# Miniprotein binders against q9h3h3, part 45

Target 1, 235 residues: q9h3h3
Amino acid sequence: EDGFTAEHLAAEAMAADMDPWLVFDARTTPATELDAWLAKYPPSQVTRYGDPGSPNSEPVGWIAVYGQGYSPNSGDVQGLQAAWEALQTSGRPITPGTLRQLAITHHVLSGKWLMHLAPGFKLDHAWAGIARAVVEGQLQVAKVSPRAKEGGRQVICVYTDDFTDRLGVLEADSAIRAAGIKCLLTYKPDVYTYLGIYRANRWHLCPTLYESRFQLGGSARGSRVLDRANNVELT

## First folded at step 24 (miniprotein)

Design hU12
Fold by OpenDDE base, fold request of step 25:
Structure hU12 (fold): chain B 235 residues (1-235), chain A 80 residues (1-80)
Amino acid sequence: as target 1 above (235 residues)
Amino acid sequence: SKTIEVTVTEETSPEEVAERIVKALKEGAEKVRLTAYGREAIERAWEAIIIAAKRLGQRIVVVIEREDGKIIYTISLEKE
């Protein structure tokens, strides 16, 4: 059940990537317009298919905010996929280190902090905090899923340029915490998504590298970041 | 010394660095500081940390710092 749900959620996410996005681009739009845009398109009200009474009449795949330093670079995803197929055919052991080396070689280095929130004020408030942090240059890019017809939790994704830059991953966690986010965060490299490596995969690879838990007063960063697979705390 | 310094290069074996980390912490060093410059050395240093954590069988705390284009990993045992 957990594997089927992960593949289904991945297929839904890929389908959403092909639909129109609602974007606030800080490179072309004044930061002073952000509050009006957030009020116009609260994620809890934006619907996946443009339902009657929603702020969108057309389908929306994602709501996104681009920072001033945002540059879309996905690297060589096709070369990555070909190298991954060749590696599987070789019968060589596949480790998290192997995937990191493939990602580095093909420049597929992006990753994201993920949070799942129920629709409503807490989601919209969390998104507003993240969107502000992106426009202020503390984060590069973020997206949030629109409201599904069936309801359920919406996901906020906050991207970093390089999942191998562990300090940059920690800095993004700190910026998310500074934006007032207190929920559990999980960090996933995009390379796992591009290779179809989900939870409970045949290689026993965990697609989640890090978990962040909010802590009051304990750490200088206001969170504890754990690599659970390796039993390492990053600070 | 309370802190042991280790420089990691592109030629440094992650296993050898891991052995140095494990030895230092078992001998009562408070911290091990790895300094790495360049992507390959930084990744080798991280691999050494993972190997060391596995060999120690307990949680490791890693402070990450950037100085003059170098990455510094300061490793300690989780204090109960």
Scores: ipSAE 0.844, ipTM 0.949, lowest interface PAE 0.3, mean pLDDT 91
Fold by ESMFold2, fold request of step 25:
Structure hU12 (fold): chain B 235 residues (1-235), chain A 80 residues (1-80)
Amino acid sequence: as target 1 above (235 residues)
Amino acid sequence: SKTIEVTVTEETSPEEVAERIVKALKEGAEKVRLTAYGREAIERAWEAIIIAAKRLGQRIVVVIEREDGKIIYTISLEKE
């Protein structure tokens, strides 16, 4: 993938954020209704733009589940963006450390574990497991992309409140694994998304902090979590 | 067998802690344990770990624990 593709994918993600979402909100909806909702809106069948035969007649940007403890707080995103512009003109080096400090200063601390799965039963099954973990309180909030017309893999995002709370990030990984998910996970702080910093960026920043690989019969956590940029294993 | 203990505060230099980590591990310590309380200290400890990892040039393993409101980072070299 080149910079064209990365900028196109970023624009599509932004458009999806702005379109309507299908949300199961455990704060206002009884947990006993979850299974019916999951059956009505499997991510392999919910289409991005409401194709004929879809359960949705309108565009859907995301399908999401909010846990009972979910407290929406994006932080000071506008202040973050302004400080980012100032940093770029300041002459100071742009590093992962300076981004982390900006995120801390502006309280834009959320991040997410990502998994990419092909459409079909595997995706729907994984999403159902994640959604149940959210409603049961092991995870706070998750979303999954709808089916795109061109096909291809879909993404499940499982959020954590604070990417600097590294134990919390590891605990979320463990909860994902306990839901039966065995695929590769990658972790990205939301600060990179809000600043439009993607893989092929001009600062050579790596927006992915960690990867998690499932370990059958291995570690007590069930996975190996690695910070590849710094060559550090977290456990 | 030898574990080096370092308390990290909001006034601690990450560079100096990183030097202690690198020195201890190169001199044969099995583990270096950083204890930090509060966001600033915790982030200084993590920064020290990142600096140390770059200087060592090999993978390190960080065990992360929470005890009595503080974060404990226990650092060792990956066994081959």
Scores: ipSAE 0.820, ipTM 0.940, lowest interface PAE 0.5, mean pLDDT 89
Fold by OpenDDE base, look of step 24:
Structure hU12 (fold): chain B 235 residues (1-235), chain A 80 residues (1-80)
Amino acid sequence: as target 1 above (235 residues)
Amino acid sequence: SKTIEVTVTEETSPEEVAERIVKALKEGAEKVRLTAYGREAIERAWEAIIIAAKRLGQRIVVVIEREDGKIIYTISLEKE
């Protein structure tokens, strides 16, 4: 267990969102340039603060790839936060259904598959597979955290437009598996991040909706997706 | 293999659908298929699945398919 609290990791992720990003945008850059870009900025070598000898001289928050169909729409995050504060003040019960309804009302529907990998060849290879899948239109957008000074695990985030579209979430898992990724995946809606809902929160809400485990010779999707909170397997 | 078909609408009670799922599976149906159209019906169908899973006390398997804008949930018990 990386000794960082879920709150510390969230604060680091929010701080990284404010720093410059290294972006490959498939809408403006030819797909033929992707391999050169990946070779120039391997995630295991790109450093968070631009350390001497790294590919980046300046701080980098994230390395990202945008697909052809990518349209940034974060919804009404401010309205969501205000409604969440009002809900907490009301003393009404807070459930996963409550958060879903808030997310729908404020159009904050994005979510992401997460994978944590140690720095090195396996991370860079995983990222290259994901980046290719994004540029080929199998995925819409992905990002990876740069290397920290302490050499901790890096995270790859693969986004979906709507966490309430369970089939879309499963299709993204299938695309990740088709890219050769075999590690454990967890799916988290962005609404949980915007509302500060982390592990061990006072409402006992699980911020992870789904877990995906790689399976050889099983489902056509190459994985088993589990809703742990409800004990439901999605196939 | 006996498959039970249930259409879910925006007026359908999730609890009633859950009861039908549980009853069908306990009576030896291999599968229950829910068909839902539109966001509200799709979510009512999902809520019914969650309620049914809780009442059954065991893991259920749900196949999700999309056909002509409809979502089809095919529910079965996990085979040991």
Scores: ipSAE 0.771, ipTM 0.924, lowest interface PAE 0.4, mean pLDDT 90
Fold by ESMFold2, fold request of step 25:
Structure hU12 (fold): chain B 235 residues (1-235), chain A 80 residues (1-80)
Amino acid sequence: as target 1 above (235 residues)
Amino acid sequence: SKTIEVTVTEETSPEEVAERIVKALKEGAEKVRLTAYGREAIERAWEAIIIAAKRLGQRIVVVIEREDGKIIYTISLEKE
């Protein structure tokens, strides 16, 4: 809220990527230390720029948890960006299919489930559940934004390593729901971010592939996942 | 129930598979199952599903499974 568009929120997220992060890295830190770390750095209390009274004295761009199996690989982003420029000048159609093929060709395959929550207990509780799922191996990596000075909703990002692995995307949704998360989730491939393609883009592309809505009973996964642009439900 | 089975390969036309999906569902088949092995075939199968969804003009449901290294997409119309 605050009147910022989805494009402005994405730009702020990109700027935050460049600032310091608070990281719990399960690859180097025992799982038994997680609860203390979560209590020290609740996302509703960690401030973007280190406000007085914050647990952090320095700016924080993101709070993140890396799972034991996390293996960072952003792919050939430079080649992707060059091929994107060539595609734009080629006269060939720009469609979700051509973007998917570019992402595959250049191995830029990561994507993320997103949720937006107001600061407070619900946000901190949701983050704690996600962080535990990451450390326990049900999820690979997640991050949450710190509290901004102007207030407003914060975002939790839960990554998957390949947006074309649709079963893997669904399994991540299921793990999020098993952590007790009931809010709306949206799924966005990272290729759109690397190419600067946001909701109000000139090609009328939809960067959100899926929406997940919590559902009591009726679904083994506890949610309903919909590709809204194509009117396809994934199960 | 009537289930139509289609094997999708790296040489398969997504357009032709989409036609088979649409025809089967409009003629009363309960399900269409696409089986694909390997990244290219899997993506051709998904493209076929997207084409079919556009042509059908109503919501479809895709059950996604992995078996013996293959991806299986089982497609049906959403029940009212």
Scores: ipSAE 0.816, ipTM 0.937, lowest interface PAE 0.5, mean pLDDT 89
Fold by ESMFold2, look of step 24:
Structure hU12 (fold): chain B 235 residues (1-235), chain A 80 residues (1-80)
Amino acid sequence: as target 1 above (235 residues)
Amino acid sequence: SKTIEVTVTEETSPEEVAERIVKALKEGAEKVRLTAYGREAIERAWEAIIIAAKRLGQRIVVVIEREDGKIIYTISLEKE
């Protein structure tokens, strides 16, 4: 059943990617304007399709904040997809390792920490904290889904440039925690999305590399980050 | 305390390094430190860690640091 849900969610995500985005771009917009922008477009009130009474009159796919260091680069996605098709017919094993190598070869290295929150104050507060961290330079880029008409959970995505740069992934987790975020985070490389490999895929690959749990005291990072598949804690 | 140091290169076998990690930790070493420079070596070191974790059958903790362009993985058993 998860496969049915995953295909539907993938199609909705692709449609959202292609609709207009509401963007605060720190590369061209003064940081002093951020708080007013956040107040105008809280993710719990920005609607996916421009419902009456919402701050947006047209569809919005994503609400995003770009930091001053953000340099958009998806890599060689077309070459990745072609190599993926060739791999499937080659008889070679399909494993997390072979996907990682494809991602490296084609420079499709971005990934993201994800959190899921219901609409309301907690979501808007979490988003504001992350957006400020992006504009202040502790994070590079983040986005949050708008409110769906059915009122389901929304997702905040915090991107990193290279999922194989494990120290960089941990540093992003630390910056998220420093913004006051205490909920569960999961980390997913974009390579899985570009290849259409979702939770209930035929290869039984797990698109989630890491889980981060808030941790009072202990290490300097303020969280516990686990590679669940391999039973390894990263710090 | 005893720390075993291993340099990982593009020519290093991940399986051989994993055997060294497992042996050292089972024999009472407190930590194993892997040093790697460059993407290929860094990924070989990580693969060795994954193999070692599976063979040890318990959670390991990996501290990740960067020094002078090198990645340092410091590996220990989770405290029980």
Scores: ipSAE 0.799, ipTM 0.932, lowest interface PAE 0.5, mean pLDDT 89
Fold by OpenDDE base, fold request of step 25:
Structure hU12 (fold): chain B 235 residues (1-235), chain A 80 residues (1-80)
Amino acid sequence: as target 1 above (235 residues)
Amino acid sequence: SKTIEVTVTEETSPEEVAERIVKALKEGAEKVRLTAYGREAIERAWEAIIIAAKRLGQRIVVVIEREDGKIIYTISLEKE
């Protein structure tokens, strides 16, 4: 849909992870400063490479907000990668269950709700809603991609600590919906990113576990969450 | 309406639980309630749900609740 492959988007995300981040850390910064920070660094104006007239003069990989309960823990990514290589070499069948077990064993359990939005007021407004929800403790951590030179959609990522905590995944969806977000959401575990598992991979693994669709007048959550691969609705 | 309750442990076979889910729903149970405690039991319960969904060939709805550190999956068929 964006003209870019899932592999290209993943490579860009990995490159962005290595550049400086603009961070609002609610653990060290008063919540009263959030509005001024959002006004200073609107995602639609922050540029990936610090373009002239942007609020940033240096490259920015991500704009992020950390909640009070946020603790960065990626688990044993190196052990996960080694186990994944050994598994591929063994010729054993690889299933979504196999990847969950690898993720559990190596404590690589983080995942994220993803939304793609065009640059502009709608993106900045969505990001402001998410940032408030993080600072208020309804969400743990979120990041948004800066504006690219080529334009295109920006991505907001809202993290959960454990993709196997399906209730926690649903609670995060509810908090995103409560922040006024009505677009399509997809949930992706980070284990799939760390292992280089993209769409149309040779193992037929779907890196997107869940899809959330906004629904007017529906359940108390304001959305329907679907596991499309297994034909399960979570509520 | 008939609710079938199943406790899932770390020793419980996902396939056996899936068979119980499928049987109950085919026999006209409105809901199947799985209760699981601990990561292994919770994952086994989820695997059973996936297997059951595949065998039923139709969308299932799973309500997820947490009580006293337990996860409760309440499974029903999607009402058209």
Scores: ipSAE 0.849, ipTM 0.949, lowest interface PAE 0.3, mean pLDDT 91

Design hU15
Fold by ESMFold2, fold request of step 25:
Structure hU15 (fold): chain B 235 residues (1-235), chain A 80 residues (1-80)
Amino acid sequence: as target 1 above (235 residues)
Amino acid sequence: SKTIEVTVTEETSPEEVAERIVKALKEGAEKVRLTAYGREAIERAWEAIIIAAKRLGTRIVVVIEREDGKIIYTISLEKE
């Protein structure tokens, strides 16, 4: 997507962040209730604004599952944003390395694997597999967008707690593949989102660090993970 | 097979490690193994890898392992 389209999609995602979420929280809800919850709230049927006939009567920004070990901490986002403004006026080069260091300094380390799927059985099945992996402890937290308009693609986000823990990022990819997911995944650190840095940004930064492509009979992880900007394969 | 081993610390220059990676692989080493303990060293090792990848101009493969609290990056050229 160009920078204008990506900017609009990011603004919609931020608005969704502020609306109510439908949450299955394994820290307070028995795992035996998950399948009923998934059947009640399939992402292909939960509508963004509570359309008639939807399982939800109120707006929903996101549908989420929190794992038993999930401990939310966004870090020093305000300090990060201030340091970013200072960096832009400093004359110093803006590179992926300087963004990584800002994220480390301010403890804004989370990131996410993303997949985009059309509404329907494939989306609902993928989400159910991810949700089960979260409740079973193989993943920590995931969310999926509700249905916005007929035929529009929806997104599943699977979070990791530290994008600089590259082994942990690879382990999350493996857990996603073990849940039966074969589509393309892309990995984005949250620092880019908090700073409003999207695909066609003026700094020519690549907010997608990695692509994961499923492969039959490949590596033990079931996928090939590539840093395309630097032409490095991670395994 | 020849494996070049480098210990990376918080005071190690990523540029100097990158030069060692590039030289070793161009001179026929099969692998370069970086060992790092602690966040700063781990990130310096990764930075060195990125610098080296740019200089080599061909895809490299990085195997990532954790052993005894350390991160090990094992770097090789992609085979055809």
Scores: ipSAE 0.797, ipTM 0.934, lowest interface PAE 0.5, mean pLDDT 89
Fold by ESMFold2, fold request of step 25:
Structure hU15 (fold): chain B 235 residues (1-235), chain A 80 residues (1-80)
Amino acid sequence: as target 1 above (235 residues)
Amino acid sequence: SKTIEVTVTEETSPEEVAERIVKALKEGAEKVRLTAYGREAIERAWEAIIIAAKRLGTRIVVVIEREDGKIIYTISLEKE
């Protein structure tokens, strides 16, 4: 019966999504302005609610960089959610395969590589490298959480447009590694997020498809990417 | 003789392809190469790979390439 905790966390997540975002949009902003923008808004110093002494005076939900080719398209999320409700009452099995088919049918295909870093130099350096990769066209869109008042780990999300395009997912991993990032990455399709399916869910689904681990001597890519649920290495 | 080639279409049975993958690798083929064009065929090929991985019971390696609008999955057993 720990439903009040979940309601509070969901409300906080909704507020972050609805609060202003700090955006560098390469579609309308010259690349030469990126370095100044990064210096103005390091994610370790941009605060969630605009604390005194931070570079932002108002709440910030997310810090984001949009690449030149970024084309926003969440797909048919409403239809996905309706079909999900129907599936749950149908008596049919709920499996990773049926979720993938729902995502394909409703064109809710985006997913993201995630990394979690403590506030400080390492986070700001990683974000700067990712932001540059986005503006240079090696990645399409990324966001990073602002600093929470408790100062816990922050998350960088690097999006791909189609989690079933496995080569594209691997190419995004390679671009992240080329930006000098060596920490653990995990890959999650957005369909799980839109349906509220998280770790330890009642259906025993695993929302993480892949793990990427940095590996010197990994041929062209420098990492090992594993689908651990199915025991498959992707390269 | 070291590589088995399979073309996967939108009408191909993932189960039948999985059996071909498992048989080939157990009989000493170095690689099985699946070629697929179009979303349905590509997903059927991936499904076949997942079925084969479960049947083999050991880690497999899948090299993924795009050529002439096709997706190529090259499958092998993890090296010692």
Scores: ipSAE 0.798, ipTM 0.934, lowest interface PAE 0.5, mean pLDDT 88
Fold by ESMFold2, look of step 24:
Structure hU15 (fold): chain B 235 residues (1-235), chain A 80 residues (1-80)
Amino acid sequence: as target 1 above (235 residues)
Amino acid sequence: SKTIEVTVTEETSPEEVAERIVKALKEGAEKVRLTAYGREAIERAWEAIIIAAKRLGTRIVVVIEREDGKIIYTISLEKE
């Protein structure tokens, strides 16, 4: 398809961001309360709009866990967006390197590992493992989408603070694998989201930097991480 | 084993490092190790790796390590 599917996903993400979030914040909530919170709000049962039988009566955009070391800092997003507009009118080439430099200059460095799972025990178990890793300090922040009305797959996002810190991105992958996650992971810097650059974009940019595939017994990290655009394995 | 060592600084040309990586691996070096300190040098080292990967035309493997505040990229050809 064209960019229309990506625009729908962006609009849904913006709407979800504006709705209430269900948050476990380790900075203000004792870690001993995590298990009860996970049992109250399993992501396979929390619904986007508060359907009958849901634990939530109001819309929920996201379910999130903030670690004790989490310090929110989106960087200079407005300056990034202005520089992006200027770049588009400049006639200079738009490349992955150009986007990386914009992100560095404006300190918009966060990114995320993504995984997609169907509703059910597997999703809830994966989320619980990730949430524990966040509260225990192995990861800083994660979120999971609530159950969609049609019951499609849900997404877990595990954030890192600097996509140019490649060792840190690999360490987050390792922490995810240590939580027992075996599915495909993809890594996307937030700069692409803030600039509205999705899979089917006019510049042919790829917002996915890395893929991680579980590898039984192989590497010390428990996975194989590839930069497919450049044909490089990171380990 | 033949290992070629390269120090990358904030003044280093990524293109010149990439040429050195490609030459070393084509001439039979088992590994090329890039050492970089600070964001600018680390960026230049990674850019050199990407250039080298494109020129080699085969998958390369990069082991990433931190030692004494430096980033070390150890580069080899994928076996097979």
Scores: ipSAE 0.805, ipTM 0.936, lowest interface PAE 0.5, mean pLDDT 89
Fold by OpenDDE base, look of step 24:
Structure hU15 (fold): chain B 235 residues (1-235), chain A 80 residues (1-80)
Amino acid sequence: as target 1 above (235 residues)
Amino acid sequence: SKTIEVTVTEETSPEEVAERIVKALKEGAEKVRLTAYGREAIERAWEAIIIAAKRLGTRIVVVIEREDGKIIYTISLEKE
């Protein structure tokens, strides 16, 4: 585990959200241009701060691909945060069910599959597969972190519209597997990020809802999805 | 193979459904199929599955399907 606290990684991710993004938007750009864009901005070479000799001269927070059906809707994040503060003050028990109800009430339903990969060909190849799946409409939106100065692993995030739609979450896992990705995936709702709920939080909430492991010759989905907190396998 | 079918509504108790799941599987049913329509019923069905999993103390496998706007959960014990 990279020696960074979950809080440090979250702060870095929030800082990256504020910097410029390199975006391929399939709603405005022909799909035929994707391969040239991927060749121009391979994630392993795009640097966080625009280092000399990188494809980017300016800081880049994320590299992203938007599908044809992508509509950004973050819901009422401010109302969610206010309700969360009020809930903490009330002294009421906080459970995964409580967070789910808050998310539904404030329409903050997005979540993401996460994969961590070392910089290089495997990362760029994985990203290219995901980007194609997004442009082809099998996935809605994905982003990848640029290369850090210190190196380390880069993260690919593949979003789903509703973390409460378990079938939709499984369909996204299947699309990721169909793109040729075989690494471990973890699924996290964005509501946990917005509320500052990370690993080892005081409420003992697990921010990871699902883990996906690649499986050869097993399920039609090519993976095993586990709800680890409840000891339930989804297929 | 005996499959037990349960329809879950917005008025259905998750605890009662969990008891039915646990009972059916302990009595040798190979599968329990929950059918739910609408967000609340789907969530109640899921809560029942979580309660049942906890009571069984073993890993359960849940197949999720969508049919005519309904969600169908097919529950079985993990095969050793």
Scores: ipSAE 0.783, ipTM 0.928, lowest interface PAE 0.4, mean pLDDT 90
Fold by OpenDDE base, fold request of step 25:
Structure hU15 (fold): chain B 235 residues (1-235), chain A 80 residues (1-80)
Amino acid sequence: as target 1 above (235 residues)
Amino acid sequence: SKTIEVTVTEETSPEEVAERIVKALKEGAEKVRLTAYGREAIERAWEAIIIAAKRLGTRIVVVIEREDGKIIYTISLEKE
């Protein structure tokens, strides 16, 4: 994973969430403007801090596309965090089921498919495919990280409204595959991010629920989705 | 091939459903179909699947369908 720890990637993502975003909002902007916007702000050229010669002069945290049906709702993140601290103090066993119940109770249900791509044409092409799928209503919302100074991999995040809606998670995987994406995908609920639960945590919780692998000639979805922790294939 | 059907409610024990899944598949059922309505029942059904997968020790395949507001999980063993 590019030499960065899961904690470092999470800290960078949190810092990026606080900086300005470049957004195409399909609710307010005609779909016919998408191609011009993609050409103006290719993610391989948009720089995190507005480097000289970049299409952005100011810092950019994320490049995002909002679909027609997108409604920002993060749920009760503060209540979730308080309940999580109380649970840790109680000494009660903490399981993936416990976190699902906390997430449900506090309505913190969002999750995302993640893909990591090197800067360049393949990233920009992948992002254009995802952005089109969002504007066409096949996906609700997506974001991509801008280019870092170190030239590391950029991440595309494709969100779903509810990580407990396993069918909705599979439908999003299918839409990503239909957009021509063939790389490995991992699905992570946002609840794990909000609670600071990373890889190798003391509770042995895996923050990645699903892995999607592209397959030629396989299932109608063109991928296999695996819950690796439970050894369950979803189709 | 024998399909076993199980309706999961908010009062259904995930452990009991898991036992039914495991028993059915070990007895040569090709599929176990769980039907759940409402968030609590759907999650209980999923918990049962996880428990069953652990007890079987082999990969299971779960087809997920939505019908009339219900979630249907169709469980089978991975065919090599």
Scores: ipSAE 0.846, ipTM 0.948, lowest interface PAE 0.3, mean pLDDT 91
Fold by OpenDDE base, fold request of step 25:
Structure hU15 (fold): chain B 235 residues (1-235), chain A 80 residues (1-80)
Amino acid sequence: as target 1 above (235 residues)
Amino acid sequence: SKTIEVTVTEETSPEEVAERIVKALKEGAEKVRLTAYGREAIERAWEAIIIAAKRLGTRIVVVIEREDGKIIYTISLEKE
């Protein structure tokens, strides 16, 4: 059940990537318009297919905010996929280190902090905090899934440019915590998504590199970041 | 408390660095500080940390700092 749900969620996410996005672009839109845009398009009310009474009449794949420093660079995803197929055929052992080297070689380095929230005020408030942090330049880019017809949990994705820049990953966690987010965060490199590596894969690769837990008064960053696979705490 | 300094280069073996980390911490060093410059050295340093963590069997804490384009990993045992 968990594998089917992960593949289904991935297929749904890929289908959503092909539909129109509702974007606030801080490079072209004044920061003073952010509050009006957030009020117009609260993610708990924006519907995936433009349902009657929603703020969107057309299908929306994602709601996104682009910061001033945002530059879309996906790297060589096709070369990455070809190298991954060749590696599988070679019978060589596949490790998290192998995937990192493939990602570096093909410049597919993006990753994201993920949080899952039920539709409603807590989601909209979390999104508003993240969107502000992006517009203020503390984060580069974030997206949130629209409300599904079934009323399931929505996901907020906060991107970093390089999952191998562990300090940058920690800085993004700190910015998310500073925005008032207290839920569990998980960090996933996009390379795992591009290669179809989900939970319970045949290589026993964990697509989640880090978990962040909110901690009151404990760390200077307001969270504890764990690499569970390696039993390492990052701070 | 004694901090052990280790410079990691593109030619440095992650396994050798891991052995130095494990030895230092078992001998009562409070911290091991890895300094790496450039992507390859930084990744080798991280690989050494992972190997060391596995060999120690206990959680390690890694402070990450950036100084003059270098990455500094300061490793310690989790204090109970």
Scores: ipSAE 0.842, ipTM 0.948, lowest interface PAE 0.3, mean pLDDT 91

